# VHH binders against q07589, part 12

Target 1, 356 residues: q07589
Amino acid sequence: MSRILVIGAGGVGVITALSLWLKKESDVSLVVRSDYDRVLKHGYTIESCDYGRLEGWRPHHIYSSVEDAASAADNQGYNYIVVTTKNIIDGPVNSRVSNIIRPVLEKNKELHGPQLTTHILLVQNGIDIEKEIWAEFPREQYRYTVLSGIQLIGSTKIGSGHISQVGQDHLSCGAFDPQDAAAIQAANDFVRMYSNEGQNFVEFDPRVRYSRWKKLLYNAAINTSTALVGLDVPRCLEFGVNKKSTEIEVFHPAMREIIAIAASEGIIIEEEFITMFTEITRKKVFKPSMCVDCEKGQLMELEVILGNPIRIAKRNGVATPTLSILYNLLVLVQAKLKERKGLLKFDEKTATLVDE

## First folded at step 22 (VHH)

Design w3
Fold by ESMFold2, last read:
Structure w3 (fold): chain B 356 residues (1-356), chain A 116 residues (1-116)
Amino acid sequence: as target 1 above (356 residues)
Amino acid sequence: QLQLVESGGGLVQAGGSLRLSCTASGSTESMGWFRQGPGKEREFVAVIDSSGGKTYYVDSVKGRFTISRDNAKNTLYLQMNSLKSEDTAVYYCAARGWSSRSFDYWGKGTRVTVSS
């Protein structure tokens, strides 16, 4: 029976834990943090379009920190680490994914050495998100695989211990290295353990890098633009000059730039997806996730969604006039959020940023 | 390690044509062409997928350049028509390995000079 640690107890993480728990093929642990005491005493209240209403629900184990979860591994360790936190490369050092997962990798290594392969599933947006893991955990010293989870779900924490899921869960899970047989098997095993027939949709993804670049058309053009202006997609489209300028002068050019960048990395994305991603939310009055994060005062996944593609473009000689403007304006929005959170300090006497 | 060898560069008059070839020492995923003009940074030109069925071209060469590949010969081609002085550059063949995130394998380049 696989032992699975889910890290992150937002809307995505809690539904992830619930889906695994309902299948009854795994031992499910969840790191809860701020809601720990509430969930310990009362469990979760969940309102789910996939699973109905649950009250008083807990996974098999809950922990207030990753360190506590690692300590409580009872000399068995974890087979899977499922990371559902936002990937904020420019955030606090303690929030970097490598630092978040390190206690578990170290404990697994201490307990089992080479006998236990740790399967790290990154359920996070963006591209090149696996790069930090490979850089920080050399394969000769650590036994692990890295898996990609591309999730489309409308699930939000709406109060302490209270989750609302209004959009059906679709998960695509695959190996970042398509030649890694152990990773491929682990991804297929996860698909099986996560799939609740007739309730969610779960599939193996044989082309993870293609899938992530394709989703970036939406994320780099639309998710970013809505976050910048604080509007849902229908409003962005209707408020444009002649009801056209947003899609013609912002969304489409940004998407064409992403297609060019992906192409410069050897990944060819069909131009028909430009229209598809523009149209799928034209009539849906919902703010995309980055816009919601910004309104909640939370840092955005800016670097994995825009920064990384732009750095690739610079390296490969691909022009990004639209993405660069969006990125540089959103860097200012991110700085504003950081200042409000005390992560950035501006000296008004000198009109300068305070050094670290 | 995979090796890439370009050929076919040379001097050509503006409006003329030239065909570049690149032979790989083994099987590759996507293959592409990059170029570096005098005093400029290297820039992406075109890519073709592993099967040869899908291609992409930057706007500056679209309609003038054709990328193709012959997998039986492990060879990549770039047919360059209607050449302009701006196309003067060293052209680099690039390939992705089957586990690669990006173009990890590069040739040494072949020089194309377009005289006005």
Scores: ipSAE 0.785, ipTM 0.938, lowest interface PAE 1.1, mean pLDDT 92
Fold by ESMFold2, fold request of step 23:
Formats: C-alpha cells, sequence, structure tokens
Structure w3 (fold): chain B 356 residues (1-356), chain A 116 residues (1-116)
C-alpha cells in the first residue's frame, strides 16, 4: 500500500485524506495542528456532499506536526507528500513549502536512500510554485517527483474537528515535468487512489502548466479584485458603472494580460475562457477565497497568484497595466494585514518601517 | 542542446515586407519571436504551438505579422507586412524544449531596420 502524508488539515486537507482513506488503497496519515487533541480523542465530524455524514472519523494515522510524522517510530517512509497549505511566499519562513516538507524528505532518504522516490503533490494555487522545490532539493542528492493538484472543492472547517463540504470535489493531477515518466506514473497512480466512483471527480492532467495558467485568469483577475474591495462577484459586476465597467475595464483586461504573459512563456490560452470564468461566477453570491482570507485578517497568496506572473511579464517585455495596479494596491493590503498581525511594525515618529 | 539560427533580416522601407526564418537543430515544443529595439529591453512578439495550429500575437503586430512553422524542416517563420519604424529591432527566435517550463533556447538574432 502506498503511504501518504497529507499536510494541512483545513477543509481541503481533511477531505483529501478522507477520499484516500475511503478508497482503501493507501495508508493515510494527516498532520493535524490545532485540532490534534480533539481529533485524537473524538475523531472528525464530517458533513460531505460527496460522502455523507461521518462521525468519529480518523485517517489511519494523525500527527501534531510534520516533524512528528517523520520521526514516528513506525514510519516506513512516505511514498507521497500531499501539501494542501496556502502558499504565502512573503509569510513566515517556517511556512515555506521546502521547509515544511524537508523533515520527510530527509527521513525517506535516511530509511531507503535512492530506493524510495518521494512524490510531492502540491495542491496549492498559483504559478511557478514548484520552482523552490527544485532549487532547494538538488536531484543528485534527493529522489523525488513534483506533481500538480488543481482542486475545485467547497470544503471548510466550521469548528474544532468539524468539516463541512458543500461543493463537490474535482481534482486534476499531473506532472510538472511532462517528460518525467516516474512523475507521470505517480500522478496516474494518485488519480486511481483518490477516485471514488460516483462520488468525486478525478482526472489526470497531461498539461499542468497550461491548466495552471488557465486557472490564473480567474485567480489573478477576479480573486484579487474581490479581495481588494471586499465584495462577492455578483456585487462587483452589478455595482460597476452602467453594470458593465468591472467586467469590461477590470476583469477582462486583467485576464487578457495573463493570456499575454502565458503566451510569452510559450503557453497559448484560448480567449473564450475570459468570458467563461466571468460567467461561471456571475450568479454565485459567495466571496472568493482571497477575499475571504483578507476579511478574516489572514495573509493572501498574493505572490504566487499575481507577483510571479508580473515578474515574468517584466522579464519578457509584456505590458501589464491592469495587473500592476491590482498588485501594487494588494501589496499595501498585505502590509496592513502583516502590521495587524505584528509581522510588520511602523514607527510613527520617524514615518518609517521598524527593522526587527 | 537545441541550436536556433535566424535569417532574413535587413533594411526595408516603411510599408514594406520581410520574411524571417529560424532553423532549429531538432524538434521543439512551442516557438516564438522576441525583439529588442534600440535602447530597449527585449520584448515578446508572437508564439506558435508545437502543431502550428494555435498562435498568439501582441497587439502592436496583430494583423501585420504572421507566425508559422514547418515541422518537417524544423523551421519557424515570421512574415512581417506593413512594416513601421517602431518595428526596427533585432529579432530573436526562441523555443521551448519538451521538458521546458519556458523559452530556454534562443538564437543570436537577426537585425531588421525599417526606414521612413
Amino acid sequence: as target 1 above (356 residues)
Amino acid sequence: QLQLVESGGGLVQAGGSLRLSCTASGSTESMGWFRQGPGKEREFVAVIDSSGGKTYYVDSVKGRFTISRDNAKNTLYLQMNSLKSEDTAVYYCAARGWSSRSFDYWGKGTRVTVSS
């Protein structure tokens, strides 16, 4: 049986662990931070549109930290590391993905050397999220693959040990390197181990970079704009000048800029998706995830969604007037959030940032 | 290691036409053209996918330039019509390898000068 460590016990991570557990083809471990004691004693209560109601549920193993999962006496090495945490590059350094996964990679190498290849599945938003993994873990020293998971799911933690899934799970899983045969096989194996016939929707993604750039049309244009103004998408559309200006002068220009950036990287995205992403959200009175994060006082995935594309655009000579305004304003919103959290301090006597 | 060699540059009158070519030493995923004008940074111009079926052009050249490829000859083309003085630049051929995340292979460029 494949041994799978799921990192992140929010709504996405718990349903990921449950889906794997229900298939009965893997040994499922979950890192549970704040809810560890509650889940250890009582298990999870899960209300799932895919799987129904479960009470007292646990995966095969739970741990309070990644370090504990790696050092557990019965750890035989993990075949998969599934990262479901938000990727906040400008956040605390210990939340960087390479630092999160390092204890497991080191332990796998200690236990098995080159005989165990570690499959790292990034279920996170954004573009170029895999680059740090390749930079931090040279392939001459570590045996691993990097896989992409694009997940559309409406699942949230609504209380200690309590998960509510109101949106059906759809996962696309593929290899970041489309010529890496081991990664392709690992992605296909994960699709099989995650698929619960008639309950979730799981597919192999043969064109990971295309899929991530395509999703970025929504994330870089709509997710960001709603976060800036604190409104759901229908309100953004209806409140615009003549009920048109948000769509015509903000969403669509931002999406066209993403298409141009992707093209400058050799990835051609069809312009019909501009209309598609606008229309699928037009009548959904729900705030997108970045808007929700901002309103809860939580840091945003700003750099992987908007910063990275803009840096690519500057390198490739692609104009981004709409994205640049959105990014620069959201950098200020992110700084405000950091200040409220005590991660950034401003000295009002000198009108300067405090270096500490 | 893919090698890319551009040709077809030269001096041309505004309103005129040129056809640029770029021969690759092997098969490629997508291919594209970039250009660097006098005193400017290199900028993206156009791209074509591996099959030749999909293309993208920046607005400044759309309707005037046509990108195409002949995979039997491993050759990329840029047909440049209705040339303007702002099209003056060194034009670079770029290619993605089959494992590449971006354009990793570049030619040395071919100069195009558009006189008024």
Scores: ipSAE 0.794, ipTM 0.940, lowest interface PAE 1.0, mean pLDDT 92
Fold by ESMFold2, last read:
Structure w3 (fold): chain B 356 residues (1-356), chain A 116 residues (1-116)
Amino acid sequence: as target 1 above (356 residues)
Amino acid sequence: QLQLVESGGGLVQAGGSLRLSCTASGSTESMGWFRQGPGKEREFVAVIDSSGGKTYYVDSVKGRFTISRDNAKNTLYLQMNSLKSEDTAVYYCAARGWSSRSFDYWGKGTRVTVSS
């Protein structure tokens, strides 16, 4: 029975743990931070369009930290680490994904040496998110694979220990390295362990990098635009000049720039997806995740969604006029959020940023 | 180690045509062309997928340039028609390996000069 540690107890992480738990093919642990005491005493209340209402629900194990989860592994370690946290690479250093997962990798290595391969599944937005893992954990010293989870789900934490899932879960899981047989097998095994037939939709993804660039059409154009203005997608579309300017002058140009950047990396994305991503959100009165994060005063996944593509574009000589304006305005929004959180200070007497 | 060798560059009059070739030492995933004009940074031009079935071109060359490949010969081509002064550049062949995240293999380039 696979031992799975889910890191991150937001709407995505809790439904991930629930889906695995319901399948009854894995031992499911969840790291719960701020809600730990509430969930320990009362469990989760979950209202799910896929699974119905659950009250008092817990996975097999909960922990208040990754360090505690690593220490508590009964001499068996974890086969999978499923990372569902927001990837905010411009945030605090101790929140970097490599630092978050390190206690588990070190414990698995201590317990089993090379005999236990740790499968790291990144269920996070963006591109080049696996780069940090490969850089920080040399394959000569650690036994792991890196897997990609592309998740389309409408699930949010609406209160302490309370999860609302209003959008059906669609997960595509695959190996970042398509030549890594162990990673491919681990991704297929995860698909099996996650699939609840008739309730969710999950599939193996043979072309992970293509899939991530494709999803970036939505994330880099729509998620970012809604975050900047604080509006759901239908309002963005209806409030545009002649009810057309938002899609024609903002969404579509941004998406075409992503297609050009992906092409400059050898990934060809069909232009039909520009219309597809616009249309699937046109009538859904639902704020995308980055918009919600901004409204809650939380830092945005800005660098993995916009910063990384723009850096690639600069390296490859691809013009990004629309993405660059969006990015630079959102950098200011992110700085405002950081200032409110005490992560950035401005000296009003000198009109300058205060170091450290 | 995969090696890429370009050929076919030269001096051509505006409105003219030129065909670039790039021979790879082995099989590749996608392949593409980049160029670097005088005093400019290298820029992306066009890409073709591993099968040769899908292509993409930047707007400045779309309709004038055609990328193609012959996998039996491990050779990439760029047919350049209706050339403009702005097309003057060193053209680089690039390829992805089967595990590569990006274009990791590059040729040394072939010079194209478009004159009036």
Scores: ipSAE 0.792, ipTM 0.940, lowest interface PAE 1.0, mean pLDDT 92
Fold by ESMFold2 at other seeds, fold request of step 23:
Formats: structure tokens, sequence, C-alpha cells
Structure w3 (fold): chain B 356 residues (1-356), chain A 116 residues (1-116)
């Protein structure tokens, strides 16, 4: 029975744990921060379009921290670590994925050596998100694989211990290294352990890099633009000059730049996706996730969605006039959010940032 | 460890044509061409997928350059037509390995000079 640690107890993480728990093929642990005491005593209330209503539900184990989860597993370790947190690499240092997963990987190295391979599934947006893990955990010293999870789900925490899922869960899971047999097997195993036939939709993704670059068309053009202006997609499209400047002069050019950057990395994305992503929410009055995060005062996944592609473009000689403007304006929005959170201080007497 | 060797560069008059070749020492995923003009940074030109079925070209060469590959010979080609002086550059062959995230393998380049 695979031992799975799910990190992040928002709407995505809780439904992830529930889906694994219902399949009855895995031992499911969940790291629950602010809701830990409530969930310990009363469990979750879940209203799910996939699974119906559940009351008092808990996975097999809950922990208030990753450190506690790692300590509890020191006899056997975890086969999978599923990271469902936002990837804010310019945020607090303890929120970095490498720091989050380190306690588990250190215990595995100490107690199991080469006997246990830990499969790290990143259910996070962006590109180059796996790079930090490979850099921080040398393959000579740690036994792990890195898997990609692209999840489309409408699931939200609507209160302490209360989850509302109104959009069916679609997960595609694959290996970042398509030639890593252990990673491919682990991704296929996860698909089987996560799939609840007739209730969710789960598939193996044989082309993870292609899939992530493709989704970046939406994230780098639309998610970012809506976050900058605080508007849903229909308003962005309708308020444009002559009701078309937003898509013609912002969305489409940004998406074409992503296609060019992906091409310069050897990944060819079809131009038809520009239209597809522009139209997918044209008539749906809701704010994309980055816009919602910004309005809630939460930091954005700015670097993995815009910063990383722009750095690749510079290296490869690809022009990004639209993405660069979006990025640099959003850097200012992110700084404003950091200032509100006390993560950044500005000295108004000197007109300079205060050094840490 | 994968090796790439370009050939076919030379001096050509504006409006002329030239064909570049790049032979790989083994099979590759996507392959592409980059170029570096005098005093400029290296820039992306074109890419072809592993099967040869999909291609992408930067706007400045679209319609004039054709990228192709012969997988039986592990060889990449760039047919350059209607050459302009701004096409003067060292052209680099690049390849992705089957485990590569990006273009990790590069040739040493072949020089193309376009004169009036």
Amino acid sequence: as target 1 above (356 residues)
Amino acid sequence: QLQLVESGGGLVQAGGSLRLSCTASGSTESMGWFRQGPGKEREFVAVIDSSGGKTYYVDSVKGRFTISRDNAKNTLYLQMNSLKSEDTAVYYCAARGWSSRSFDYWGKGTRVTVSS
C-alpha cells in the first residue's frame, strides 16, 4: 500500500486526499495548518460534485506540519509527496518547495538509503518548477523522481474545515523526464490510485513539458492580465478599446510570445490554442486564480508563470515586449502585496528599501 | 556526449540560396537552428520536432527558410532562400536529447556571409 503525503489543505489538496482515500489503494496523510484542530476533532465537511456530501471526513492521518509528518514516517517513509501549495519562489524562504519537502527526503536518506524512492508530484503552475528540486537534492545522495500534475478543478475552502467542489476534477500526471522509467511507472501508478471511475477524470501525460508550456498560454497572458487589473475575463474583453484591443493587443501577442519561447526550447505549440484559451472563459463571469489570489492579498506565482519564461527568452534571443511589460508591472503589484504582509519595508525618508 | 557537426556555410550573394546541414552522432528529439550575427547575441531561428512533422520559424525568416530532417541519417537541414544581408551570421545546430528539457547539444557553427 503506497504511503502518500499530501501537502497543502486548500480546496485542491483536500479533494486530492479524498480521491486517494476513496480508492482504498493508498495510506493517505494530509498536512493541515490553520484548520488542524478543527479537522482533528470534527473532520471535514465536503460538498463535492464528484463525490457528494461528506461529513466528518478525515484521511488516514493528519499532521500540523511537514516536520511532524516526516517524524511520524521514520519507520517506513513516504512513497509519494504531493505538493499542492502555490509556488511562490520570491516569497518566504520556508515556503519554497525544496524546504517544504526536505524533512521527508532527509529521513528517507538517513533510514532507507537506496531502498526507497520517493516520488515528488508537483501539482503547481508554471515551468521550470522541477529545476529547484534537482539542484537542491543531488541524485547521487537522494532517491527520488519528480512528477508533474496538471489539475483542473473547481474546489475552494469556504470555511474552516469546509470544502466546496463545483467543478469536476481533471488531473493529468506524468514524468518531467520522459525517459525515466521509474518516474513513468510512478506517474501511471498515481493515475490508478487517484482514479475513481465515473466520478473524476485522471490520465497519464506522456508529454509533460508540452502540456505545461501549452497551459502557460492561458496563465502567462490571461491569468496575469486579469490579476493586474482586477477583472474577470469577460470584462477584460468587453472593456477593451472597440471591444477587441485586449485580445488583439494583449492576450494574443502574449500567447504568441509564449509559443515562440516554447519553440526556442524545442516545444512546438499549435497556434489554434491561442483562440481556444481566449474563448474558454469569454462568457464566464468569474476571476481567474491569480486575480483571486491578488485580491485576497496573497502573493502570486509570478516567477514560475512569467519570470521563468522571460529568462528563457533572453537566453534564446526571443523578443517578449508584451510579456516583459506584464511582468514588470506585476513585479510592482507583488511588491505592494509583500509590503502589506510585512515582507518588504520601504523607508520613506530615504526613498529606499530597507535591507534585511 | 551527443555530437553535432554543421556544414554548408559560405559566401553568397543577396537573393541567393544556401543549404546548411547538421549531422548528429545519434538520435535526437527536436532539432533547431540558432544564429549569431556580427556583434549580436545568439538568436533562435527555427525548430523541427522529432518526427519532422511540425516546424516553427521566427518571423524574420518565415517563407524564406525551410527546416527539415532525415532521421535515417540523423541529419538536420536548413534551406535558405532569398538571402538578405541581415542573414549574415554563424549558424548553430542545436538538439534536444530524449531526456532534455531544452536544447542541451550544440554544434560549433558554420559561417554564412551574404553580400551584395
Scores: ipSAE 0.796, ipTM 0.940, lowest interface PAE 1.0, mean pLDDT 92

Design w3
Fold by ESMFold2 at other seeds, last read:
Structure w3 (fold): chain B 356 residues (1-356), chain A 116 residues (1-116)
Amino acid sequence: as target 1 above (356 residues)
Amino acid sequence: QLQLVESGGGLVQAGGSLRLSCTASGSTESMGWFRQGPGKEREFVAVIDSSGGKTYYVDSVKGRFTISRDNAKNTLYLQMNSLKSEDTAVYYCAARGWSSRSFDYWGKGTRVTVSS
């Protein structure tokens, strides 16, 4: 029975833990930071379009930190680390994914040496999110694989210990290295352990980089634009000049730029997806995740969604006029959020940042 | 160690045509063409997938250039028609390895000069 640690207890992480728990093929642990005491005493209240209403639910184990989870791994360690936290590479250093997972990797190595391969599943948005893992954990010293989880789910934490899921969970899971047989097997095993027939949709992803670039059409064009203006997609579309300018002058050009960047990296995304991603939420009055994060005062996944593609574009000589405007405006929104959180300080007497 | 060798560059009049070739020493995933004009940074031009079935071109060459590949010969081609002075550049062949995130393998380039 696989031992699985889910890190991150937002809307995605809790439903991930619930789905694994319901399948009864794994031992499910969840790291619950700020809500730990409430969840310990009362469990989760979950309103799920996939699983119905649950009250008082807990996975097999809950922990208040990754360090505690690693220490208490029943001396067996974890087969899977499932990272569902937002990837904020321009945020606090302790929020880096490598720092988050390090206690578990160290404990697994201590307990089992080379006998336990740790499967790190990144259920985070963006491109090039696996680079930090490979850079920080030399494979001659650590036994692990890196897996990609691309999740389309409408799940939000709406209160302490309270999760609302209004969109069915679709998960695609695959290996970042398509030539890594151990990673491919681990991804297929995870698909099996996560799948609840008739309730969620789970599939193996044989082309992880293609899938991530494809999802970036939505994330880099729509998720970002809605976050910038604080509007759901239907409002963005209807409020445009002649009810057309947002899709014609913002969404579609941004998506075409992403297609060009992906192409410059050898990944060809079909242009029909521009229309598909524009239309799938045209009539759905819900705010995308980055818009929701911004409204909650949370930092955005700005660098993995926009920064990384733009840096690739600059290296490859691909023009990004639309993405660059979006990015530079969102850098200011991110700075405003950081200032409110005390992560950035501006001295109004000198009109300068304090820490440069 | 995958090696890429371009050929077919030369001097051509505006409006003319030229065909570039690039021979790879082994099997590749996607292959593509980049170019570097005088005083400019290298820029992406076109890409073809591993099967040869899907292509992408930047707008400045779309309709004028055709990328293709012959996997039996490990050879990539760029047919360049209706050439303009702006197409003057060193053209580089690039390839992805099967585990690569990006184009890891590059030729040394072949020069194309388009006279006005």
Scores: ipSAE 0.784, ipTM 0.939, lowest interface PAE 1.1, mean pLDDT 92
Fold by ESMFold2, look of step 22:
Parts: C-alpha cells; sequence; structure tokens
Structure w3 (fold): chain B 356 residues (1-356), chain A 116 residues (1-116)
C-alpha cells in the first residue's frame, strides 16, 4: 500500500487527502500547520460538492510539520510527496518547495538508499516549477521522480478545520520528463489511487508541458488581471471600454504573448484556446484564485505564473508588452502584500526599503 | 552529443528567396529557427513540432516564411520568401531533445544578407 504525504492543508490539500483516503488504496498523511490542534481534536468539517458534508474527518495520520512526518516514515518511508502549497518563489526561503520536501527526501535516502524512489507530485500552478527540484536534488544522490498535477477545483479553507469545495475536482497527473518510465508509471498509479469514479475526474496527462502552458493562457492573462483590479471576470468584461477593451486589449494580447513564448520553447498552443478560456468564465460571477489570494492578504504565485514566462521571453527574443505591464504592476501589489506581512520594510523618512 | 548543421545562407536581393536547411545527427522533438541581426539580440522566428503537423511563426515573418521538416532525413527547412533588409541575420537551427525542457541544441548558424 503506498504511503502518501500531502503537504499543505488548504482547500486543495485537504480534498486531495480525502479523495485518496476514500479510495482505500493508500496510507494518507497530511501536514496541518496552523489548524493542527483543531483538526487533531475535532477533525475536519468538509462541505464538498463531490463527497457531501463530512464532520470529524481525518486522514490516517496528521502532523504539525514536515519534519515530524519524515520522522514517522521509519523503515517504510513515503512513496509519494504531494505538494499542494502555493509556489511563491519570491517568498520566505523556508517556504521554498525544495526546503519543504528536503526532510522527507533525506529520511528516505537514510532508510532506503537506492531502494525507494520518492515520487514528488507538484499540484501547483505555473511553469518551470520542477526546475528547483532538479537543481537542488542531483539524481545521482537522490532517487525521485517529479510529477505534475494540474488541478481545477474550487476548494477553500473557510475557517479553522473547515473546508468548502464548490466545484468537482478535475486532476490531470503526468510526468515532467516524458521519457522517464518510472515517473510515467508513478503518475498512472496516482491516477488510479486518486480516482473515485462518479465523484471526481482524474486522468493521466501525457503532455505535461503542453498542458501547463495551455493553462497559463488563463492564469497569465485572466487570473493576473482580476487580481490587479479586484474584480470577477464578468465585471472585467462588462466594465471595459465599449464592453470590449478588456478582452481585446488585455486578455487576448496577453494570451497571444504566452502562445509565442511557449512556441519559443518548442510548445505549440492552439489559438482557439484564447477564446475558450475567455468564454468559459464570461457568465460565472466568481473571483479567480489569484484575486481571492490577494484579497485575503496572501502572497500570489506571481513568479511561476508571470515572472517565469517573461524571463523565458527575454532569453528567446519574444516581445511581451502586455505581460510586462501586468507583471510590473503586480510586483507592486506583491510588495504591498509582503509589507503587510512584515516580509519587507519601507522607511518613510528616507523613502527607501530597509534591509533586515 | 546531438549536432545541428545549417546550410543555405547567402546574399540575396530584397524580394528574393532563400531556403535554409539544418541536418540533425539524430532524432529530435520540436525544432525551430532563431536569428540574430547586426547589433541585436537573438530572437525566435519559427517552430515545428516533432511530427511536422503544427507550426508557429512570429508575426514579422508570417506568410513569408515556411518551416518544414523531413524526419526520415532528420532535416529542418526554412523557406524564406519576399525577403526584406530586416531579415538580414545569422540564422540558427535549434532542437529540443526528447527529455528537454527547452531548445538545448543549437547549430553554429548560417548567414543571410538581404541587399537593396
Amino acid sequence: as target 1 above (356 residues)
Amino acid sequence: QLQLVESGGGLVQAGGSLRLSCTASGSTESMGWFRQGPGKEREFVAVIDSSGGKTYYVDSVKGRFTISRDNAKNTLYLQMNSLKSEDTAVYYCAARGWSSRSFDYWGKGTRVTVSS
């Protein structure tokens, strides 16, 4: 039976743990930081469009830290590490994915050497999110695969130990390296362990890089724009000049730039998806995730969604006038959020940033 | 390891045509063309997928350039028509390996000069 550690107990992480737990084919552990005592004592209250209302629910194991979870791995270790935290590479260094997962990788190596391959599933937005893992963990020293999870779900922590899921879970899981047979097998195995027929939709993704660039059309153009202005998509469209300017002068140009950047990396995205992503949200009055994060005072996944593609564009000689304006304005929004969180300080007497 | 060798560059009058070729020493995923004009940074031009079925062109060359490949010969082509002085550049062949995240393999380039 596979031992699975889910890291991140937000709406996505808790539903991920629940789906795995319900299938009864894996031993499910969850790292619960701020809500640990509440969940230990009372379990989760979950309101799920997929699974109904649950009260007092816990996975097989909960831990208050990754270090504690790693210690509990003992001589069996974890087959999967499922990372559902937001990937904020411009955030605190101890929140970087490589630092988060390191205790488990080190413990698995200590216990098993080459015998246990650790499958690292990144259920996070953006492109080039696997780059840090490959850079930090040389494969001659660590036995692991890196898997991509693209999850389309509306699941939010609405209170301590309380999760609300309002849209059916769609997960696409695949290998970042399409030539890695072990990763492909691990992704297919995860699809099987995650699938609850009739209650969720999960599939193997044979073209992970294509899928991530395709989703980036939405994330880099729409998710970012709504976060900048604090509006849902229908309002962004209706409030535009002549009810057209947002779509024609912001969303579509940003998406075309993403298509050009992906092409410069050898990934060809069909232009029809520009219209598809615009239309599927036109009549849905809800705020996209980055907008919600910003309103909650949480840091945005800005660099993996917009910074990384712009850096690629600069290397490859691709013009990004629309994305660059969005990015530079959102860098200011991110700095505002960081200042509120105490992650940077501005000295108003000198009008300069203060070093720590 | 994987080698890419371009050919077909030369001097051509504005409005003329040239065909560039790039032979790879082995199988590749996507292949593409980049170019570097005088005093400019290298820039993306066009890409073709591994099957040859899908292509993308930057706006400045769309309708004038055609990218194609012959997988039996491991050869990439760029047919350049209606050439303009702004197309003057060193043209580089690029390829992705089957595990590559990006274009990791590059040729040495072939020079194209478009005269008035």
Scores: ipSAE 0.799, ipTM 0.941, lowest interface PAE 1.0, mean pLDDT 92
Fold by ESMFold2 at other seeds, fold request of step 23:
Structure w3 (fold): chain B 356 residues (1-356), chain A 116 residues (1-116)
Amino acid sequence: as target 1 above (356 residues)
Amino acid sequence: QLQLVESGGGLVQAGGSLRLSCTASGSTESMGWFRQGPGKEREFVAVIDSSGGKTYYVDSVKGRFTISRDNAKNTLYLQMNSLKSEDTAVYYCAARGWSSRSFDYWGKGTRVTVSS
């Protein structure tokens, strides 16, 4: 029976833990931050389009920190670490994924040496999100694989210990290294452990990099644009000049730039997806996730969604006029959010940023 | 290690044609062409997937350049037609390995000069 640690107790993480728990094939632990005491005492209230209403629900174990979860692994460690936190590489240093997972990897190494391979599943947006893990944990010293989880789900935390899932859970899971047999097997095993037939949709992803670049068409063009202006997609489309300029001058050019960047990395994305992603929510009045996060005062996954592709484009000689404007304006929006959170300070007397 | 060797560069008149080849020492995932013009940064030109079934071209070469591959010979081609002075560059062959995140293997380049 696999021991699984889910890190992140937002809407995605709680439904992830619930789906694994319902399958009854895993020992499911969840790291719960600010809500720990309330969840310990009262459990979660979950309203799920996939699973119905649950009250007082907990996974098999909950912890207030990853450090506590690592210590409590009962000398067997964890087979899977499932990371569902937002990946904000320009945020606080101890929020980096490598720092978040380190206590578990160190404990597993200390107790098991090379006998236990730890499968790190990144259920996070963006491209090149696995690079820090390879850099921070040399494979001659640590035994692990890195898996990709691309999750499309409409699930949010609507109160302390209260989760609302209004969009069916779709998960694609695969290995970042398509030649790593252990990673491929672990991804297939996770698909089986996560699948609740008839309730969610779960599949093995044989081409993780293709899937992540494809999703970036939506995320780098639409998720970013709506976050910049604070509008849902239908408003962005209808408010454009002649009701056309947003899609023909912003969304489509940005998506064409992503297709060109992916191509320069050897990944060919079909141009028909430009139309598909533009039309997917044209008539649905809701704000994409980055826009929602920004309006709630939360930092955006800006660097993994837009910064990383632009850096790749620069290296490969691909022009990104549309993405570059979006990125530089969103850097300012991110700075506003950081200032409100106390992560940077502007001295109004000198009109300069404080360097500390 | 995988090695890539370009050939076929040379001097050609504007409006002319040239065919570049790149031989790989083993099988590859996707392969592509980049180029570096005089005084410019290296830029992406075209890519072909591992099967040879899908391609992508930057706008400046669409309709004039054709990328293809022969997997039995581990060889990548770039057929360049209707050449313009702007196409003058060193052309680099690039390949992804089967575990590679990006184009990790590069040839030394072959020079193409388009005269008017």
Scores: ipSAE 0.799, ipTM 0.941, lowest interface PAE 1.0, mean pLDDT 92
Fold by ESMFold2 at other seeds, fold request of step 23:
Structure w3 (fold): chain B 356 residues (1-356), chain A 116 residues (1-116)
Amino acid sequence: as target 1 above (356 residues)
Amino acid sequence: QLQLVESGGGLVQAGGSLRLSCTASGSTESMGWFRQGPGKEREFVAVIDSSGGKTYYVDSVKGRFTISRDNAKNTLYLQMNSLKSEDTAVYYCAARGWSSRSFDYWGKGTRVTVSS
């Protein structure tokens, strides 16, 4: 029976833990930071379009920190680490995915050495999100695989210990290295352990990089633009000049640039996805995740969604006039958010940053 | 150790044509062409998927260049028509391995000079 640690107790993480728990094929632990005391005492209240209403629910184990989860008294280590946190690589050092997962990797190594392979599943947006893991954990010293989770779900934490899921969970899970047999097996095993037939939709993803570049059409063009202006997608489309300028001069050019960058990395994305991603949200009045993050005063996944593609474009000689404008303006929005959170300090007398 | 060897470069008149070849030492995922003009950074030109069924071209060469591959021979081609002086560059063959994140394998390049 696989021992699974889910890190991040937002709307995505809690439904992830619930889905695994309901299947009854895994031992499910969840790291519950700010809500730990509430969930310990009362459990979660969950309103799920997939699973109905639950009250007082807990996974098999909850912990207030990753370090506590790693140190648990009867700990035999964890087979899977499922990371559902936002990936803010320009944020605080302790929010780096490598630093978040390190206590578990070190404990697994201490307990089992090479006998336990740790499967790290990144349920996060963006491109090149796996690079930090490979850079920080040399494979000659650590036994692990890195898996991709691309999730489309409408799930929100609406209060302490209270989750509302209004959109069915769709998860695609695969190996970042399509030739890594151990990773492929681990991804297929996770699909089996996560799948609740008739309630959620879960599939193995044989082409992880294609899938992530394809989703980036939406994320790099639409998620970013709505965050910049504080509007839902229908408003962005209807408020444009002649009701056309947003899609013709912002969304479509940004998406075409992503297609060009993906192509320069050997991944061909079909042009019809430009229209598809524009149309699927045209009539849906809700704010995408990056816009919501901005309104909550939280940092955005800016570097993995826009920064990384732009750096690839520069390396490969691909022009990105639209993405570059979006990125540079959102860098300023991110700096504003950091300043408000105390992560960036500006000395108004000298007109300079205090530290970088 | 996948190896890529380009051939077919040379001097051509503006408006002329040239065909580049690149032979790989083994099977590859997608393959592509990049180029580096005098005093410029390397830039992406075109890509073809592993089956040969899908292609992508940058706008500056679209309609003039055709990328193709022969998987039985592990060979990539670039047919360059209506050549312009700005097409003068060293052309590099690139390939993704089956485990690669990006184009990790590169040839040493073949020079194309378009005389005005």
Scores: ipSAE 0.797, ipTM 0.940, lowest interface PAE 1.0, mean pLDDT 92

